# VH-VL binders against Ubiquinone biosynthesis protein COQ4 homolog, mitochondrial (COQ4): the designs that were tried, part 13

Target 1, 235 residues: Ubiquinone biosynthesis protein COQ4 homolog, mitochondrial (COQ4), of Homo sapiens (Human) (q9y3a0)
Amino acid sequence: SDGAGPLYSHHLPTSPLQKGLLAAGSAAMALYNPYRHDMVAVLGETTGHRTLKVLRDQMRRDPEGAQILQERPRISTSTLDLGKLQSLPEGSLGREYLRFLDVNRVSPDTRAPTRFVDDEELAYVIQRYREVHDMLHTLLGMPTNILGEIVVKWFEAVQTGLPMCILGAFFGPIRLGAQSLQVLVSELIPWAVQNGRRAPCVLNLYYERRWEQSLRALREELGITAPPMHVQGLA

## First folded at step 22 (VH-VL; from j6 with light chain Y97H)

Design d3
Fold by ESMFold2, last read:
Structure d3 (fold): chain C 235 residues (1-235), chain A 122 residues (1-122), chain B 112 residues (1-112)
Amino acid sequence: as target 1 above (235 residues)
Amino acid sequence: QVQLVQSGAEVKKPGASVKVSCKASGYTFTDYYMHWVRQAPGQGLEWMGYINPNTGGTKYAQNFQDRVTMTRDTSISTAYMELSRLRSDDTAVYYCAREGKTNYYWGYFDYWGQGTTVTVSS
Amino acid sequence: DIVMSQSPSSLSASVGDRVTITCKSSQSVLYSRNNKNYLAWYQQKPGKSPKLLIYWASTRESGVPDRFSGSGSGTDFTLTISSLQPEDFATYYCQQHYSWYTFGQGTKLEIK
């Protein structure tokens, strides 16, 4: 590129033209195959700079958000004490998070590292958002199938304004059958949007300091209601 | 019962460093943040910074950013504050204080150490 | 940074008096997520460590006598001692924890 070195681990400096090409290509690929999480990541990293600044600035003004930005906690297999989480009572945030991972056959380490954000602090913000994404599935009670991901993307679009979330929310449904699309539009989108508007910014929650909290109590605190219907998980 | 016991008084010359310890007992050390607060003679309380004892993450007040280091040893439930390049106006009592929490919110200081007097004289 | 201002800086009173100490912050310390004011009050006697009296502006810490109460919201806060006792002569500090941590300059309460 222009001879600039990495700003953080895994950083790939790119020119504005390269970012434009990556954004266009990754958007097309993610629209065609929503399970290309690597393409969703590229899209977010190449198009999100302005929105990431807004998110970072609001985190700085929030007591917990500022603490998160200062301490840079990570949600990964290397940072989680899975034995401690497993020992927590049923219905606690930590136990329900582990249940989500197990039922949906995912891990916190399934996401690609941040590469194309040219600001170290904003790179942390998008990385934190990705790690919090599984917490959002747990909070909203949504699986990782196509319908569940679209519902979470609508919530995230309202909460964050990230271009990748808006694009995923708006264009993700083109692959759904008529029945799933009808349920999405009539019931799940209104629910996701309402909860996204009502809840405080979920990036301002220091989840690592509240694993023991009842998930029900946390949902009540955030104003997150039960989904209007059960969305099928993997198994 | 929660108890914070600090190291003894220190007399230092300008330019030296001091390291104050704070040994915690009566609770799970890694569950509560530890703060350091100082008080110069006849003056009010001045927040210096904190450490997250679970991760070792810190935040320092701007006035101390270049001179303070906060650490901990979880095996002995002890927090440390080291202040370098001491000046005469660093003469003060230095307190450790535990950050209390209620219903998963925090930020107030519910238990304090007895204080450590540091005197800096030429 | 949030600046905390206390008034008065010192105050003389007699046993049995009702005492009021005020604390003002340069910006709101009300947290909308939990609807709590991130303000605490401490008592410090000469030669002793500070002691927590009140957190969240109005919640009394365990073991603190009923004569201590806190009120206010946003930027304006008050500590009230309803019937002053001999052991209450001390310096009182407010502290915010909304944006990092700052203390007021203190209010010294003296025997009259």
Scores: ipSAE 0.833, ipTM 0.938, lowest interface PAE 0.7, mean pLDDT 89
Fold by OpenDDE, fold request of step 23:
Structure d3 (fold): chain C 235 residues (1-235), chain A 122 residues (1-122), chain B 112 residues (1-112)
Amino acid sequence: as target 1 above (235 residues)
Amino acid sequence: QVQLVQSGAEVKKPGASVKVSCKASGYTFTDYYMHWVRQAPGQGLEWMGYINPNTGGTKYAQNFQDRVTMTRDTSISTAYMELSRLRSDDTAVYYCAREGKTNYYWGYFDYWGQGTTVTVSS
Amino acid sequence: DIVMSQSPSSLSASVGDRVTITCKSSQSVLYSRNNKNYLAWYQQKPGKSPKLLIYWASTRESGVPDRFSGSGSGTDFTLTISSLQPEDFATYYCQQHYSWYTFGQGTKLEIK
C-alpha cells in the first residue's frame, strides 16, 4: 500500500485484493445476517466505486446536488436540531422524520463512517446515501421491518444503481413467507420501482433545508405516490 | 422589512486586507444564504461567493478562491467578507445579497445591501 | 461555468418605446425537477444597488411594474419593457443560478 496518508477521516486504504476479500466477506455476512449494517456498509464501499462516480457526476450537474457536494451537510444527532424538528407542524418533513426515528427506535448515528472508498468526494456521496436512508423511509412511508427495508432497497437500487442495493433488493425476500412474498412481488416491488424511476435523484435533495416542507407536498413534488395500503397497516 | 446594512467605505493599500460586514435584519439570518457580489467602476456585476449562515458552509468563485474568506456571526446576524492581498483591480463596490427562495428552490438575489466602496490605492 | 451573454450591451430608447433585452446562457438553465428556468433579471441605477425584477425567468418580483416581463426557456431569455418610463433608464443584468452564479455583462438603457 503506497504510503499515501488517509484521504479523509476514517479512510483505510486498501488494495484491490483486500477490497475483493472485504466485498466477498461482507456479502456473505450480509446474506447471513441482513441486520449487519456494518457489513452492508463495507459491501457498499468496496463494490460501489464506479456507481458512486456516476452518482457524484450526476450530483455535480444538479443545482442542488452541487451545493450538497460543496457544503457536505451531515445528518446526525450532532447536526440535527431535534428540538426544532419537534416544534415543526405535523406532516412536515422534519416532524415526520423525527416521528420515524422515534417510532422505529432508530438513531441517525447508527450509520457507520465511510472507510474503504479511495476518493474523498465519493466517500461523502456514500456517506450521504447512508444518512439519507432513514429519510427515504420517511419519504416513502416505509417502516423498518423486513418488508419496509426491502421496499426501500428496491427504491434505492433503482435510484442509485449501487450494487449493494441491488443485492439487498434481490436477496432480501429470501426469508419471507409466502404471503409476504406475494405482496412484495405483486404490489410493493412494482410500487418501489415505479416511484424510483419517476422520482428525481433523491441524493440531490437538500433535506436540511426542507424540514418545514409538508411531506405530502414533497412527495407530490417528487412524484412519489402513497404507499400501498398493505404497508400502511404495518406501520 | 428585510434590510442589509453594510459597513462603510474602505481605503486600503495594495497587499492589505479588507473586511466588509453586512448586517441583516427583518428575517431569520440563518435561513437564507448570503452572497457577495462586487462591481468595479463602470463594470458589471461579479459574483464572489456565498455563505450558508446556518452551517458556515461557503462557496467561492474561482477567481477569489485563494483570497476571499466569508464568515458570519449569527449572534448579531452579520456576514463578513474578507478579501486579502488587495490589488488595484479590487477597487469596487462590494455588495452583500440575500439569496431568495421559492418553494424551497433558491438562487436569485432578492435583497441587496447598499454596497461598500473599497478603494485600493498606493 | 455557464456564461451569460446579453444583447445589446447598450440601447437608446425613448419614453413609451417597447424595449427588449436578450440574454443567452452557454448551457440550459432549465431545471427538470421543478421545470423552472434558473434565470433572474436585475435593474441597477447609477450609484444604487441592483434590484431584482424577474426571477425564474418570468416571475415578477413584488412591486415591479407590469410593464416588465420576462420570457424564454433553456438558453434564450428576454426581458421586455412594454412601454418605457423615465425611471426605467438603467443598467439591466441577467443572472443564472443553475450552476453557481454568473451575471451577464449588462445592458445599459439610455434615453434617446
Scores: ipSAE 0.921, ipTM 0.965, lowest interface PAE 0.5, mean pLDDT 94
Fold by ESMFold2, look of step 22:
Structure d3 (fold): chain C 235 residues (1-235), chain A 122 residues (1-122), chain B 112 residues (1-112)
Amino acid sequence: as target 1 above (235 residues)
Amino acid sequence: QVQLVQSGAEVKKPGASVKVSCKASGYTFTDYYMHWVRQAPGQGLEWMGYINPNTGGTKYAQNFQDRVTMTRDTSISTAYMELSRLRSDDTAVYYCAREGKTNYYWGYFDYWGQGTTVTVSS
Amino acid sequence: DIVMSQSPSSLSASVGDRVTITCKSSQSVLYSRNNKNYLAWYQQKPGKSPKLLIYWASTRESGVPDRFSGSGSGTDFTLTISSLQPEDFATYYCQQHYSWYTFGQGTKLEIK
């Protein structure tokens, strides 16, 4: 309603025209260089406002999702007790998450902060989605290589409807070789879509309260099946 | 053996504040949310709010949001509830209650403190 | 938020009687992810703290006698005591935890 300043830490207020230009520019840059994670973040923040509202509203109605929106947990180096996670049994969610981070040489702090969402609660929702994305790799058993990321994007597109996820799912495959593309279309997309439809919204999981849970038990609870093949050595 | 031991009875004047403590033992304090529930004389149970003892995050019931503060001290496994600007209708027994957890779902209160009587009178 | 209504507000019964207490929520408390009703029952004796009897509408807490049972789904729930014992005379509360936390107003069970 007026030119009020930032609504949260790192917020950059923008007009609808500026958001359109940022969305177009970041989409083009992400296609040009898919490892520009900062441009992928800009794309996600400047598109999907209606979809973010739908996600937020369904989180509010979910017992666990409402708790997450209330407490605003973060998955970051400063909030995780890595020593405790290391002490957990093999096969627990927390231990397998640490294995994912170590094997893929990433950290929970790799993601850029949210900047371009003009509602504090919706900004938290997209920030939580980014932090949960690495948890999805753990849940789905997908590595961070190009093929694994595309498979996760198909799952996320079905789950969230976010425009950036839909675009990544449809246009990501143009970067694949023929063998990986065959496997993706014939095996991995059907699997990802089926699991995305069956599983409850993964944003409604309070992962920080269930690190000790067996990953196998959690997958069974969510209806997430084993992937049709191991993706680590592909693409 | 889970045990919640609360601080003793208090008598207060209207407009004052009261801070009730709840010391937990027999379990890992930071693994279970702590809730506060009050019961006015002859009345039913009224949920006041909770604290996540691991993070300090809270949720307060709407009619208490501007008067209640819930805190904890993890070094002594103790939760606190402070109610300010007391009124005579705040006279009640105040309970702490641990939120039980079964297969990583929660929401029911499996252990309760003995209660702390707070009397607000002029 | 979700309003919980219990009936009756009080009742009188004799040792050995079968007793039912009902609890109705203004909205469904059935959670689709785990297929559990987020409804608990508590017993409170005069001057004492409440004690958990049943959670998820029908699961007895450890140490609770099997004469206590819970049933119902969605919005309508029942606590049943199959054969009253002298120690069962108390006030009983239902509580939902689907949308934050709300108690019913209580049902006082008295000796006839």
Scores: ipSAE 0.806, ipTM 0.926, lowest interface PAE 0.9, mean pLDDT 89
Fold by ESMFold2, last read:
Structure d3 (fold): chain C 235 residues (1-235), chain A 122 residues (1-122), chain B 112 residues (1-112)
Amino acid sequence: as target 1 above (235 residues)
Amino acid sequence: QVQLVQSGAEVKKPGASVKVSCKASGYTFTDYYMHWVRQAPGQGLEWMGYINPNTGGTKYAQNFQDRVTMTRDTSISTAYMELSRLRSDDTAVYYCAREGKTNYYWGYFDYWGQGTTVTVSS
Amino acid sequence: DIVMSQSPSSLSASVGDRVTITCKSSQSVLYSRNNKNYLAWYQQKPGKSPKLLIYWASTRESGVPDRFSGSGSGTDFTLTISSLQPEDFATYYCQQHYSWYTFGQGTKLEIK
């Protein structure tokens, strides 16, 4: 055990055996009850250590990524200036992010705290990844329905290599109807994989410094193409 | 018309602290990072650190990490740099500099304050 | 972490001359996401604050005379003054912003 005493708020130090049990239990529970997003979080925290190190190291080498790691920005209700975001032009990143939150009835504050990562910097990396996940729905133009989540997981798996993303990408489709599965395999996975390979690491984007940027311009800059179809209503 | 106006010259004893102010005008203070750069007599420019005026987040150069504190007051558009445990080799001109940005990229210093001379003498 | 080296450390030239100052970084400062070199050039006259001349290696700041130009990529950069004027007596600094912030040691330009 490498974590006697908390390294950050909410930290729960665990032994390798405890991590193995948490990983197995959380994986089983997330497959059994997909509404247990807290179990997905536990899975990510207990299985992703090596991958989080790779992500952190590449962030350190990127000009914006290093700045993000230094300043530790958060995307939460207490850190967002919602009035400023609402005053932005239509089609800006910030306005589209607010529309995503409103349409899908989600909040940046709905994520469980990071608990089982035994390195303070890596705990920030996975926490930032969770906050960026909602930004990815906006950036990729994907809804929060099951098909949209699977598509985002494919993009994230290519970008990050996180075990929880790989598992979600591969096992999420077994719950889809035939029409959605056909569209996923023939159209959406190729699109997600291609964009995931082409785009720079989305963890290296300092979203809080570019809320005013046109979402169209940002997508072009990152090499992210329009989805081949609208996913809303295909579930 | 962007202006950065710094506080006046200071004379300090070794071991003391100095706090230099930089008042910004002509732009939205919280939209642009503020940097501090010093120049010892006859020497080149040395980057000291920055502050994100929107959040208060900072980064300090390694040579100054244990002695410098950068702060700001957004209500009066003013950035501050405090250097503690002064030594004679801290005698220098201290500049504030605004980080410019173009197309949501940044990192160059487009406007500079007039400089504040800090002299550390026994 | 990136060390910046300027050459020459000083030079002397006459009004009307073409002057070239070089700057080398210990690592590439080319950012792949925007294809910009994260290098800037500043002019500092005695007793004055530095003044931005060039950013992104080759983009001239507003109000800077067109006799100033920048070139280069990756690790090797050049500031050129095509027709030297008396007011160009100054020290010139390069600065990278790819990995935090580092200045070159400066090049002092004296007018004969």
Scores: ipSAE 0.834, ipTM 0.940, lowest interface PAE 0.7, mean pLDDT 89

